# Designs tried in a protein design chat: VH-VL binders against Elongation factor P 2 (efp2). Part 3

Target 1, 189 residues: Elongation factor P 2 (efp2), of Mesorhizobium japonicum (q983m5)
Amino acid sequence: MVKVIASSLRKGNVVDKDGKLYVILFAENIHPGKGTPVTQLDMRRIGDGVKVSERYRTTEQVERAYVEEREHTFLYADGEGFHFMNPETYDQVAVSEAVVGDAAPYLQEGMPVQVSQFNGIAISLVLPQRATFEVVETEPTTKGQTASSSYKPAVLSNGVRTAVPPHIAPGTRVVVMTADGSYVERAKD

## First folded at step 14 (VH-VL; from q5 with heavy chain Y54H)

Design r3
Fold by ESMFold2, look of step 17:
Structure r3 (fold): chain C 189 residues (1-189), chain A 120 residues (1-120), chain B 108 residues (1-108)
Amino acid sequence: as target 1 above (189 residues)
Amino acid sequence: QIQLVQSGAEVKKPGASVKVSCKASGYTFTKYGISWVRQAPGQGLEWMGWISAHNGDTNYAQKLQGRVTMTTDTSTSTAYMELRSLRSDDTAVYYCAREKFDWFDAFDYWGQGTLVTVSS
Amino acid sequence: QAVLTQPPSVSVSPGQTASITCSGDKLGDRYAYWYQQKPGQSPVLVMYQDYKKPSGIPERFSASNSGNTATLTISGTQAMDEADYYCQAWDSRTDWVVFGGGTKLTVL
């Protein structure tokens, strides 16, 4: 973390205010004809999304978080969390279950993931848009019945429940969106 | 699958109130926020306000201050928007939209919309 | 900040490039977002944080934001791209969330 003058802050920077991290949504330096120049910050608190607007003197020092975004490779998960490796330096970082959240079932060994770190601690992940999983369970087709919806419940190899077209059988590899598990297509490989 | 399912259309008289529900499914409700956006017939989008499902904090559009209340019920994963003292210019489709608390996301999932018609 | 201004309409032929602008004071110092809305449907996020693309949005969509203008560009425009497009930005001096007036894209 480093101290910077308020006027150097811009959208996308992260600041520490009273022990909480905020992302800058907008920063404006205001130079009135009379009076002291100020920096207006619109920002969002990470963790709960609370939005705040603050004014600083342009020369006032603010603690800027040193946040780095860098691609990592997923290795494995254990009782301490999810472990990733920087493919350039081979340094490993553990990401807490709380940070990984609903993305956990979609992680696959060797998967490239964008990791945002604050002082070596991971605070955010971005997975690839799509991933391939096997359908391990799905209901029988009703091909003798006419229906307006062609999708049926299925369970993927990662345990995620989704909906698939009626022609998908157990053992089929499918491409899904990692954001929500929605079916994209049958895997071509 | 992530879904936001809103309550059905409403017809109201001027001076009445309306409360629209937005039931979320397919994700951890308390890790996200809900914005409410309305669209008058043939018009553009107008942001009404926002609520954190994490802690209940809100921000309301200045035009609507004093007339709008947003709440959540975490046990049912449902957000609510109540608009009071309805006027004819409140006739619109009302949308709920999800906002992530992670880095730099926007309104990534929207409800189907709820038509509220205000007429005498 | 002023209201975000969009042209009311843009027309292109299939396969041509469509360009939809969104103008606002110092908009390049804010994040810009783009939503697509087809008749009778909810808006769909198509671009966020100036140029980033959410899951499922075709490669032909791109965006930029600098100075006072954000631009949504659709290359190789298809009939299915016909819709209303709204830009959005954050600005606490107004109502935190500001939408542009919308642009109707017509593909002839």
Scores: ipSAE 0.299, ipTM 0.686, lowest interface PAE 3.8, mean pLDDT 86
Fold by ESMFold2, look of step 15:
Structure r3 (fold): chain C 189 residues (1-189), chain A 120 residues (1-120), chain B 108 residues (1-108)
Amino acid sequence: as target 1 above (189 residues)
Amino acid sequence: QIQLVQSGAEVKKPGASVKVSCKASGYTFTKYGISWVRQAPGQGLEWMGWISAHNGDTNYAQKLQGRVTMTTDTSTSTAYMELRSLRSDDTAVYYCAREKFDWFDAFDYWGQGTLVTVSS
Amino acid sequence: QAVLTQPPSVSVSPGQTASITCSGDKLGDRYAYWYQQKPGQSPVLVMYQDYKKPSGIPERFSASNSGNTATLTISGTQAMDEADYYCQAWDSRTDWVVFGGGTKLTVL
């Protein structure tokens, strides 16, 4: 944690207020005609989403959290969690299933992942926007004068259920969005 | 696959109440909030309020204060919005949208919408 | 006074660049978000936190936010981009969530 004056705070900063973390949504320094200058902060509490609006004297000290974003490489998962390596330092970090969350099935060995750390503790991950998986189950390809406009159910090699165009057969490698598994295109490799 | 599925269209008389459901799937429900947004025919988006699926805390738009109640049922991953004392100008499509509690906030997924028609 | 003002409509020819503005007091000091809504459909997030792009949004979409104005830009505009576009911000001065009035993009 680093103490800073309130007037230095900007949107995107994280502050510790009474043991709770808040993301700054908006900060404005106000210089009234009379009275002491103040900093207006609109904030959102991490963990439960509560939004608050507060005023501080511009010179008041506030504890600002340092959130680092650094690229890591995914290695593997085991009973202790998901393991990532910093490619510059070779330090390894185990990240819990709770932090990885819904991203877990999209992780692939060697995948570059942006890891956000608060005080050295991983708090979130950002995967590449897209990843390639094999379709392991889907209906056979539909051949007719016109292809169906509707997508059909499919299961990817990571177990994710999604929908693919009718021309996609089992064994096809497809590019999907890592956010929700939605089909983008057939892989071009 | 992240999905928000809402209950079906409703027709109501002025003075009645409506309760719209929003069932979430494909993500950890308790790590997000649900906002409710409505859109009158031919008009823009109007935020109605918000509920945290983590702890049930709510904020309601000032113009709806006293007429709206938002709840969640964590066991079914479902959010509810009840609007009471309906008026003709409450006719709108009602959307649920999820919001994230971290650095990368947004209304990133929306339900399909529920048409509520209020007529005599 | 948390009001976000958008032009009611913008028209462009296919292949040209569309710019949709969203104006608000000191909007550049807060995050701006953009949603696309096609007729009969739910809004879809197209840009967040001023310039960031969610998964699945085409490269031709970009956004900026400075001063009092956020701008959504669509280069190489296609017929499928015809939709209503809404900006959004977080602002405690009114209710926490403020949407712009919307802009209908027409691709002739």
Scores: ipSAE 0.393, ipTM 0.764, lowest interface PAE 2.8, mean pLDDT 87
Fold by OpenDDE, look of step 14:
Structure r3 (fold): chain C 189 residues (1-189), chain A 120 residues (1-120), chain B 108 residues (1-108)
Amino acid sequence: as target 1 above (189 residues)
Amino acid sequence: QIQLVQSGAEVKKPGASVKVSCKASGYTFTKYGISWVRQAPGQGLEWMGWISAHNGDTNYAQKLQGRVTMTTDTSTSTAYMELRSLRSDDTAVYYCAREKFDWFDAFDYWGQGTLVTVSS
Amino acid sequence: QAVLTQPPSVSVSPGQTASITCSGDKLGDRYAYWYQQKPGQSPVLVMYQDYKKPSGIPERFSASNSGNTATLTISGTQAMDEADYYCQAWDSRTDWVVFGGGTKLTVL
């Protein structure tokens, strides 16, 4: 945490307001012909997405939070959350389900993940764009289906529902996008 | 897989109301918002409004104030947009879109669109 | 209400670089977003927070935002890139979302 003048803040900066973290979405310095210069900050609260609009004197001090982005490896999940380790320091951090969100099914042991932290608290994650999973359920391939045929429903080993080409069968490992579970290709294992 | 599936095409008379549904799947519905965007034939995108699936907060475009209502049903992960007092210039494809808060107001997934035709 | 202005059309030959601009008052001080829309299809997010790409968006897509102008750049433009492109921003004063008028990119 460091105090900076409001006029120095820019979009993308993180500030601490009343013990909560906000990302600046819009910053504007207003210098009226008459009156005190002010800084307009429009922000989104990290965690629940609440929008806040504040106006400061340009010289008013605001608490800026510096977010550290570090690569971690996913270890395991338990009742306390999702556990990641910094491969350089071997420090571990527990990330809450709220932060992990819909990325949870795509986490695999040993997976490198970018973790953003403030004061040791993880506030966001970035997963690799692609991950490999086994198809555990899918519709039977019908005779006559070709590569140009429509995709069929499937369930991955992590429980995610996706669509796969007709020639994909249960037991096949496939690469999917971690953002939405969409099929990319057969794994080259 | 993340999907937004909208209800089918509608044909309405002027003065009538239409209610379009948008069923979300593949993600935690209550952690995001839903925006509605419409597109008249051959025209650009027009933002209609937003609803938070988290707390139910709404914000509508000024030109639609009093005429539009957005709601959500968290039990079915479905968003609804009702437009009342329809007129011919409401003819458009209506889209629902997920607002990704952590991407700071990006609409990262869209429904397939619902054509609403208003004709006498 | 904030207004975002785009050129109505841009033409480029295959393999060349296409640039689509979006102009708005102090747009550089806020985040810009870009969407691609092909005929008969829903819009697709291609750029968020000025220059960040969602998963699946080709590397040839890039963007910047400074001053009053956001720019979407497509290097090595391909036929499949032919589409309408819309910029978008959030108006903090009204809490409304604003779209540009759209740009039709033609690949000759």
Scores: ipSAE 0.608, ipTM 0.844, lowest interface PAE 0.7, mean pLDDT 92
Fold by OpenDDE, look of step 15:
Structure r3 (fold): chain C 189 residues (1-189), chain A 120 residues (1-120), chain B 108 residues (1-108)
Amino acid sequence: as target 1 above (189 residues)
Amino acid sequence: QIQLVQSGAEVKKPGASVKVSCKASGYTFTKYGISWVRQAPGQGLEWMGWISAHNGDTNYAQKLQGRVTMTTDTSTSTAYMELRSLRSDDTAVYYCAREKFDWFDAFDYWGQGTLVTVSS
Amino acid sequence: QAVLTQPPSVSVSPGQTASITCSGDKLGDRYAYWYQQKPGQSPVLVMYQDYKKPSGIPERFSASNSGNTATLTISGTQAMDEADYYCQAWDSRTDWVVFGGGTKLTVL
């Protein structure tokens, strides 16, 4: 963490305000013809997404937070959270359910994940775009569905509901997008 | 998978009101917002406003102030948009879209759209 | 309210590079987003935070934002890329969302 003048801040920078971290969405320096120059900052609070708007004097000191992004490996989840390990240092970090969010079902042991940290505290994750899961359940195809034009409901081994081509059956491993669980292709295992 | 499913097409008379629903699934509803965007036939996208499913905060486009109300039902993960005092130029396809906070207000998922036709 | 200006149309041959611009006052100081919309379909987010791609978006899509102009670039344009493209940003003054007028990309 370092103190910088408000006018030096840019979108994408992270600042500490009242012990909470915010990402700058917009930064503008306003120099009125008369009066004190100010910096307008529109920010999003990391964690809950609360939007705030602040105006500083351009020379006002603001605490800028350095966020480190490092690849980690997912290990396991328990009552304490989701545990990741730095493959280089073997340091482990516990990530809260709040930070993991809807990505939780897609985490698999050994999966490489980009973890953003501030002072050793994980604040966000980026999963691989694709992950492989087994189809454990499918629903019957509706009448009139062609193999090429329609998908059918399915449930993956992680409990995620998705849609798969008609020819996909339970027991088949499929690749899905981790963002929304959408089907990509049959796994080539 | 993440989906936003909207209610069906509506036909209304001028002066009437319409309420469009948007049911969300596949994600934690209360952690995001919902924006509404409409598109008149052959025209571009117009932002109408947004609502936070977390705290209920709303922000409406100036053009629609006083005529639009956005609400959410967290128990059913459904967002609603009511537009009152309808006129012909309100004829459009209305979309709900998820506001992804960690993408800094990107609309990453959209409903299928709801056609609202206003005609005498 | 802030205004984002896009060219009404852009035409390219298959395999060529398409460039769609979005101009707005101080646009480079805010995040730009891009959406693709095909006829009869809902918009699809293709770019967020100026240059970041959502999962599933082809590598041939890229974007930049500087000064007053955001640019969406499609290299090796394919027929399937024919669509309307809209840029989007926030108006910092009102905290409203603003869309560009849209650009019709035709692949000849």
Scores: ipSAE 0.563, ipTM 0.820, lowest interface PAE 0.8, mean pLDDT 92

## First folded at step 17 (VH-VL)

Design t3
Fold by OpenDDE, look of step 17:
Order: structure tokens, then sequence, then C-alpha cells
Structure t3 (fold): chain C 189 residues (1-189), chain A 121 residues (1-121), chain B 108 residues (1-108)
């Protein structure tokens, strides 16, 4: 953490306020014709998303937090959260369910993930855009359906529901987008 | 797969009310908000407001204050938008959209298919 | 409410670079977002936080935001890129969302 003057802060910066981390959404320096210059900061608290608005003197010292983004490898999940390892240092970090969110079903052992951390605390994840899963359930192909026909409902091995082309059958591995589970293509492995 | 499925087209008389539904699936409904955006024929996008599916907080566009109500049903993962005192200039395609959660701002990463609401005498 | 101004239309030949601007007071101090909308379809997010691309968005799409202007750039423009493009911002003071007027991109 580094103390900086309020006027130097910009959107995207992270600040520590009362032991909580806030992302700056909007920052402006106001120089009134009369009066003391001030910095207006609109911020969102990391963790619960609470928005706050603060006004500082432009020269007022604010604790800036530097967030580091590093590639990690997903290891496993347990009662403590989701565990990732830095492949370079072999350091491990536990990431809470709150941070992982809906990305949880798409995590696979060995998967490279970008982890954003502040002082060793993971605050966000970025998964690979695509991941491969087995189709465990899908509707039977109706006779007469062509490859260009409508997609059919399917369930992946991770429990995610998706839609797949008619020719896809249970047991087939498919590539899906990790953002929404949408079908991309048949896996080539 | 993340989907927002909206209710069907509506035809209303001036002065009537319309309630459009938006059923969400493929994600944890209560972790995101829903925004409503409308588009008059041949016109641009107009933000109407949004609602938090987590705590029910709402924020409406100024021009629609008092005339619009947004709600959610967490048990069915469905968002609702009610627009009252309909006028002809309310004729539009109405979209629900999921807010993108990234801490840094609010955008809409998934959209419903749209619901045409026609207001005519 | 804040106003975002876009040119109503932009034309480009295939393979050329298209540039769509979005102007607003202090827009550079807040995050800009961009949406693509094709006829009869719902909008699609193509850019968030000024320059970040959602999954599935082609590399030819890029964006920047500085001063009072956000810019969406499409290099090597293709016929499939023909659409309406909307910029969007969030007013942190009012917590309102505002869209630009939209720009029709025509690929000649």
Amino acid sequence: as target 1 above (189 residues)
Amino acid sequence: QIQLVQSGAEVKKPGASVKVSCKASGYTFTKYGISWVRQAPGQGLEWMGWISAHNGDTNYAQKLQGRVTMTTDTSTSTAYMELRSLRSDDTAVYYCAREKFDWFGDAFDYWGQGTLVTVSS
Amino acid sequence: QAVLTQPPSVSVSPGQTASITCSGDKLGDRYAYWYQQKPGQSPVLVMYQDYKKPSGIPERFSASNSGNTATLTISGTQAMDEADYYCQAWDSRTDWVVFGGGTKLTVL
C-alpha cells in the first residue's frame, strides 16, 4: 500500500478505506473559483458492491492498494474455498465462493486462471474463455433433423445446462464458453 | 447456458398498464441485477432502470419515475417490469438485461430477446 | 441526465478501419461500454470498461476512452460488422445509465 494524494487517483484504482477495499469508478478534481480544490471519488466496495461517494482535499493522502494479476492453476475446492497455485512460486491461495461466483462449475484441475490479488487476498478471477466437458444428458435426435436444425438441451458433466447441435450425443466431449456455458464445438481430444 | 427469456408481445390501449416478465436461467439470479432498456421503432436504446435481485433495490430513469415498477421473484428467477399509464410513445421493444458484475461499473452482458409493446387506440 | 453523443452513421469499405466516437462530459473519467445491435436482434456487449472485450468478440474490435470521447475501432471491417453501435456510461452520482444515440455502421 502506498499513500498518494487524492488528486492523483483515477478510475480503476483501488483504495483502502477503513480496512475495506474500494474501486474508484469515477474521479474528478474540482477547482472552484472560490474555495479549496477537492477531489470527488465515487467508489464501489469490493466484496459487497456497496457504492460510496467521498470528497477529499486534492492534497489529502489516501491509501492506494495495488492489485496484482497473476496466473494460477486451479487445484481443488474444499470447505475453505477454491485453491489455486502460482506455477512459478508454488504459493497457494484460497479463493472464496463469493469471488469465484458462477465460474465454479467451470473450474477444472490444472486449469490456468488469472487471479487478481491484493496483499495475498484474491479479489477476482478470470477463467479461460473455453473449457471442455462431457455431455452426460441430452435429448434424442429426432429423425429428419439436419445439422442446421435447432440446438437441443443438454447437461454437461459439471451440471451446467447448455444447448448442443442435434448430432451431439451423451458421452461426447464438447467445448463451451465458460462465461455462459454456450456450445462452441466438439472437442478434438 | 445463461438465458433471459421474456414474455410475449403485448398490445395495449392508452392509459392501460403492461407487465413484462424476464425469466433468468443459467446463473445465480440473486447475485446480479436486471436492467430494463427499451427501444422505440427505428430509435436508439433507452435505459429505463434496474433492480437488484439481491436486495430488491431499484433505480428508475427520471422520466419514468412514478410510472414504472420493477420487481423480482427469486423463487422463479424472474424479473418483472410494469409500466403504467401507457402512451403511444411507449410503443417499443422492451429488453431485460443482466448487469455485468466486474466491480468497476455496470454494463449489460446478457439480454433478453425483447418484448414488443404496442400502444394504440 | 448526462448526454452521450454519437455520429448517426459511419461508412467504411470492407477491410478498412471504422471508427465510432462517443462524446460526453468527463466521459474519459468514467468507464465506457459498447454494444452492437444487428437488425431484429438484441444488443450484444462488445466492449466493457473502455477497452476490454468480452469473450467471443473478435480481435479486430478495440476501444479507447480519453478526455470527453470514447472511441470504438474496428480494424479490417467485415460485412458482418454492419450494425448499430451504442456507447453507454454510468453516472455514479445518480446511478443512472445513459446510452448514446447510436451509430449505424455501413459496410460498403
Scores: ipSAE 0.487, ipTM 0.780, lowest interface PAE 0.9, mean pLDDT 91
Fold by OpenDDE, fold request of step 20:
Structure t3 (fold): chain C 189 residues (1-189), chain A 121 residues (1-121), chain B 108 residues (1-108)
Amino acid sequence: as target 1 above (189 residues)
Amino acid sequence: QIQLVQSGAEVKKPGASVKVSCKASGYTFTKYGISWVRQAPGQGLEWMGWISAHNGDTNYAQKLQGRVTMTTDTSTSTAYMELRSLRSDDTAVYYCAREKFDWFGDAFDYWGQGTLVTVSS
Amino acid sequence: QAVLTQPPSVSVSPGQTASITCSGDKLGDRYAYWYQQKPGQSPVLVMYQDYKKPSGIPERFSASNSGNTATLTISGTQAMDEADYYCQAWDSRTDWVVFGGGTKLTVL
């Protein structure tokens, strides 16, 4: 935490107001021909997404929180959330389901994940773009089909539904995109 | 995989209404919003409005206020867009798009295939 | 309502760098987004929050946003990059979304 003048704030910055963290969505310095210069801030409160719009004097002091981005390793999930560990310090952080979102099924033990934190609170994750899973269910394999043929429905070991080439059979490990579960290629392991 | 599948093409008379559906799959429907964007033939993209699949909150473009209604059915993970009092200049391809929430900003990261709505006498 | 202005067309030779601009009042104070649309297809997000790339977007795509202008840059332009490109922003207060008029990128 550090105090900065309002006019120095920019979109993407995080500020502490009354013990709550806000992301700046829009920041504008207004210099009227007549009157005191002001800084307009449109902000979103971290946690519940409430939007606020406030004006400050350009020289007014505001508490700024800095984002810390560090690689962590996914450990496990429980009722308290998803647990990650800093491989250098061995510090652990619990990330809420709300923050993890639909990335949850793609998390695997030992997976390196970029965790962004504000004042020790995890606010976002970046997973590797690709992950490998076993196909546990799919339509019967059609021989003689190529990867360019129409894809068929499949279910991965993590429960995610995807589409795979006709030649893919249950038990095959495949690489998928963690963003949307789309098939990339057969795993080489 | 994430998909937005829209209903088929529509042909309507002026003054009629059209209701386009958008079925979402591959993600938790209630954690995202759905925006509707239309594109007249040979023209650019026009934002129509947004609906939260979480709480049903809506925000419509000013131009379409009173004429458009967006709804969701969480049980079927389907979003609907109804446009009333149709006129010829409503002829367009209508898209639904997932509006990804991010603390820093939102983007339309997945789109439906589009639904052509033709309004003609 | 806010207006985003794009050039109607940009032409480049293969391998050259294409730059598509999007101008709007105080656009640099907001986040800009970019979409690619090929004929007969749905738009595809190619850039979010000024310069961030979604998964699957080639490295030759980059973007910036400052002052009143956002710029999408495609280095080493390829034939497959020929498409319409739209910039987008939104008002943080009203949450109204605005698209630019679109730019047709032609690869000669």
Scores: ipSAE 0.528, ipTM 0.806, lowest interface PAE 0.9, mean pLDDT 92
Fold by OpenDDE, look of step 18:
Structure t3 (fold): chain C 189 residues (1-189), chain A 121 residues (1-121), chain B 108 residues (1-108)
Amino acid sequence: as target 1 above (189 residues)
Amino acid sequence: QIQLVQSGAEVKKPGASVKVSCKASGYTFTKYGISWVRQAPGQGLEWMGWISAHNGDTNYAQKLQGRVTMTTDTSTSTAYMELRSLRSDDTAVYYCAREKFDWFGDAFDYWGQGTLVTVSS
Amino acid sequence: QAVLTQPPSVSVSPGQTASITCSGDKLGDRYAYWYQQKPGQSPVLVMYQDYKKPSGIPERFSASNSGNTATLTISGTQAMDEADYYCQAWDSRTDWVVFGGGTKLTVL
């Protein structure tokens, strides 16, 4: 935590206000012809997404928090959340389901993930773009269809539903995009 | 796989109403919002409004206030957009799009295939 | 309602660098987003929060935002990059979204 003047704040900065963390969405310095210059801050509270709008004197001191992005390794998930470890320090951090969101099914043990933290609290994470899973269920291949024809429904080992080429069968490992589960290619392992 | 699948093309008379559906799949529907964007033939993208699938909150473009209604059905993961008092200049392809949420702003990371609505006498 | 202005068209030869600008009042103080739209297709998010790329977007795509202008840059432009490109911003005060007028990128 560092105190900075309000006029120095920019979009993307994180500030501490009354013990809560806010992301600055918009910052504007207003210099009226008459009157004291002010800084308008539109902010979103981290955690519940509540938006607030505040005005500060441009020289007013504000507590700025810095978000640190570090590579971690996914370990496991339990009732307390998703656990990641810093491979350098071996420190562990628990990330809530709310932060992990729909990325949860794509997490695999040992997977490198970029974790953004503020004061030791994980606020976001970035998964590798691709991950490999086994196809556990899919429709039979229709006779006459080629690999370049229409995709068929499939279910991955993590429970994610996707579409795969006709030649893909249960038991096959495939690479999918972690953003949306879309098929990329057959795994080369 | 994340998908937004919209209802089929519509042909309407001036003064009529149209209701377009957008079925979402592949993600937790109630954790995101849905925006509607339309595009008249040969024209650019126009934001119409947005609805939270979490709490039902809506925000409509100023020019469409009073004429548009957005709703969601969480049981079917479907968003609806109704546009009333249709005019010829409402002829457009209408898109639903998922709001990308990362605390910093709103982007549309997944889009429906679009629904053509033609308003003609 | 905020206004975002784009050039209606930009032309580039294959392999050259294309730059598409988006101008708006204090746009640099807001996050800019970019979408690619090919004929008969839905828009595709290609840039978010000024310079961040969604998964699957080629490395040749980059963007910046400062002052009143956001810029989408495509290095080593390919034929497949021919499309309409739209910038977008979000007004944190009104929660309204605004799109630029769009830019037709032609690869000669």
Scores: ipSAE 0.490, ipTM 0.778, lowest interface PAE 1.1, mean pLDDT 91
Fold by ESMFold2, look of step 17:
Order: C-alpha cells, then structure tokens, then sequence
Structure t3 (fold): chain C 189 residues (1-189), chain A 121 residues (1-121), chain B 108 residues (1-108)
C-alpha cells in the first residue's frame, strides 16, 4: 500500500479503508466558503458492490493500492487452486478458486493469461477472449429446414452448456467467448 | 451461457402489487448484484434499485422508497422485485440487469428480456 | 439532481461515422457507460468505464469521456447499428444511477 493525500485521488484508483478495498468512481476537491477544504469520494467496495460516498480533508493521508500485471501460462488445477507460471522467470503462482471464478472451465494447459497481483497475491485474471473446445453433445443436423438462424443446445468438452448453429455436429471444434461460452465460429483446424 | 430470464407479462389494477422474478443461470449468482430498471412506453430508462446477491444489501431509488422490495433466493439463483400500491404511471417494461463489481470493472453487463406490467382499471 | 443530456436523434448514411454525445456536470471525472437498445428488445452494454469494450462488441464501436462530455463513436456505420443509445453514469447525488434520455440513431 502507498500513502497519498486525499486530494490526489482520482477515478480508477483503489484505496484501503478499514481492511476493505474500494474503487474510486468520482473524486472532487471542494473549497467551501467557510470551513476546511475537502475531497469528496464516490466509491464502490470490491467484494460486494456496496457504494459509498465519503468526505476527507484534502490533506488527509489515505492508503492507495497498486497492482502489477504480468502474463502467465496456465499449468493445472488441484486442491490448492489454479497454478500459473511466469514464462520468463518460471516462478509459479497459485490463484484461488474464488479469484478464478466462472473462468475456471475455460482454462486450458498452456493458455496465456494476464495475472494481476496486489502485494504478491493474485486478485484477477484476464483470459484470451476466445478459446476452442469440442462439442461433445448436441442434436444432429436437420436437412430441409429453410431458416438457418435458430440455435440449438450443446455441451462443450469443458462441460459448458451453450447454443450452436444447427449445422454443428458432435465432434466439431468450435470457438467460443471465454466470458460467457457463446458460440463464435467453427474452429479452422 | 449467462442468462437472465424474467417472469411473464402482468396486468394489474391500481392499488395492487406485482412481483417480477429474474432467474439467473450460467454464472455464480452470489458473486454479482442485480439492478432493476424500468421503461415506460416511449420513454427512457429509469433505475429502480439494486440488490447484492452476495449479502442481500439493497439500495432503492428515493422516489420508490416504501413501495418497492427487492429480494434474492440463492437456492434457485432468482432475484425478485415487488412493487406495491400500483398506479397508472407504473405501466412499464421492467428489466433486471446483472451488476459486475470486481477490481477492474463494473457495468450492467447482462439484461433480462423484460416484463411488461400494465396498470389499468 | 444530476442530468445526462443526449441529442434526441442522429442520422448517418451507411459507411459514415456516427457520433452520439452525452453531457453532464463533470462527466469526464466519472465513468460513462453506453447501452444499445433495438426496438422491442432489452438494452445491451456496448461500452463501459469510458472506453472499455465488452466481449463481442464490434471494433467499429469506440468511446471517449472528457470534460463534461462522453462520446460514443461508430465508424463504418451499418444498418444493424440503428437503435436507441443510452449513456449512464454513477452519481451519489441522485440515487447512484443516472441514465441519459437516449439518442435514436437512424441509418439511411
């Protein structure tokens, strides 16, 4: 953590208040006609989304977070979490299941992932926007249908349920968005 | 695939109440919030309030205080919005929207299909 | 009461660049968000936190926010971009969420 004066805070900064982290949504320095100058902060708590509005004296010191971001390579998952390697130093970082969250089924061995760390602790991941998976279950194609825009249910090799165009058969490799599993296109393997 | 599916259209008389459901799927429900937004015919978007599925905390728009209640049922991954003492100017399409809140971003990133509530005699 | 002001309509020809503005008090010091709504459909997030793009939004969409004005820009505008566009900000003075009045983009 780095201590800064309140008046230096701007939107996008992250601060620690009583052991909880907040993202600054808006900051304004106010000089009232009477009284001490203040910094008005609108903030959002990271863990639960609660929004607060608070005032600080402009000279008051506040603990500001800083974050390192580096590319890592996904290795494997086990009972201790998800393991990544810095491709330059070969140092490994374990990232908790809570941090990986809904991204977990999209991780593939060797996948490049941007890892953000706060004081050496991984706090978020950014996966590639797209990843390729095999369709393991879906309905067979139907000939004679004149409308081709209807999507049908499918299950991917990572267990994710999604929708695919009618022409996709089991065994087809497809490109999906890692954010939500939505179909992009058939893989060009 | 991330999806928010809302309950069907409703017709209500003035003075009644309505409860709209919003069933979430494809993500960890308790890691996000749900906002409710309504849109009167031919009008813009109006925020009504939100609820954190993480801990149940709520914040309601001031004009709706006392008339609105938002809840969640984590066992069914469903959010609810109840609006009481309905008036004709409550006729609108009611949307639920997922609020993402993490270190690097926030937004109403996924929206339900909308629920038309018509208040008439 | 915070207010976000948008022009009621913007018209462009296919292939031209559309620019939709959103004005508000010190909006450049707040995060701005943009939603697209086609007739009879729910809103779709197209830009967030001033200039960030969600997955699946075409490259032709971009946004900026400075001073009192946020701008959504669509280059190479296509017929499918015809929609209402709403800006949004967080502001504690008005119950946190403020939407602009909306802009109807027409592609002729």
Amino acid sequence: as target 1 above (189 residues)
Amino acid sequence: QIQLVQSGAEVKKPGASVKVSCKASGYTFTKYGISWVRQAPGQGLEWMGWISAHNGDTNYAQKLQGRVTMTTDTSTSTAYMELRSLRSDDTAVYYCAREKFDWFGDAFDYWGQGTLVTVSS
Amino acid sequence: QAVLTQPPSVSVSPGQTASITCSGDKLGDRYAYWYQQKPGQSPVLVMYQDYKKPSGIPERFSASNSGNTATLTISGTQAMDEADYYCQAWDSRTDWVVFGGGTKLTVL
Scores: ipSAE 0.603, ipTM 0.851, lowest interface PAE 1.4, mean pLDDT 88

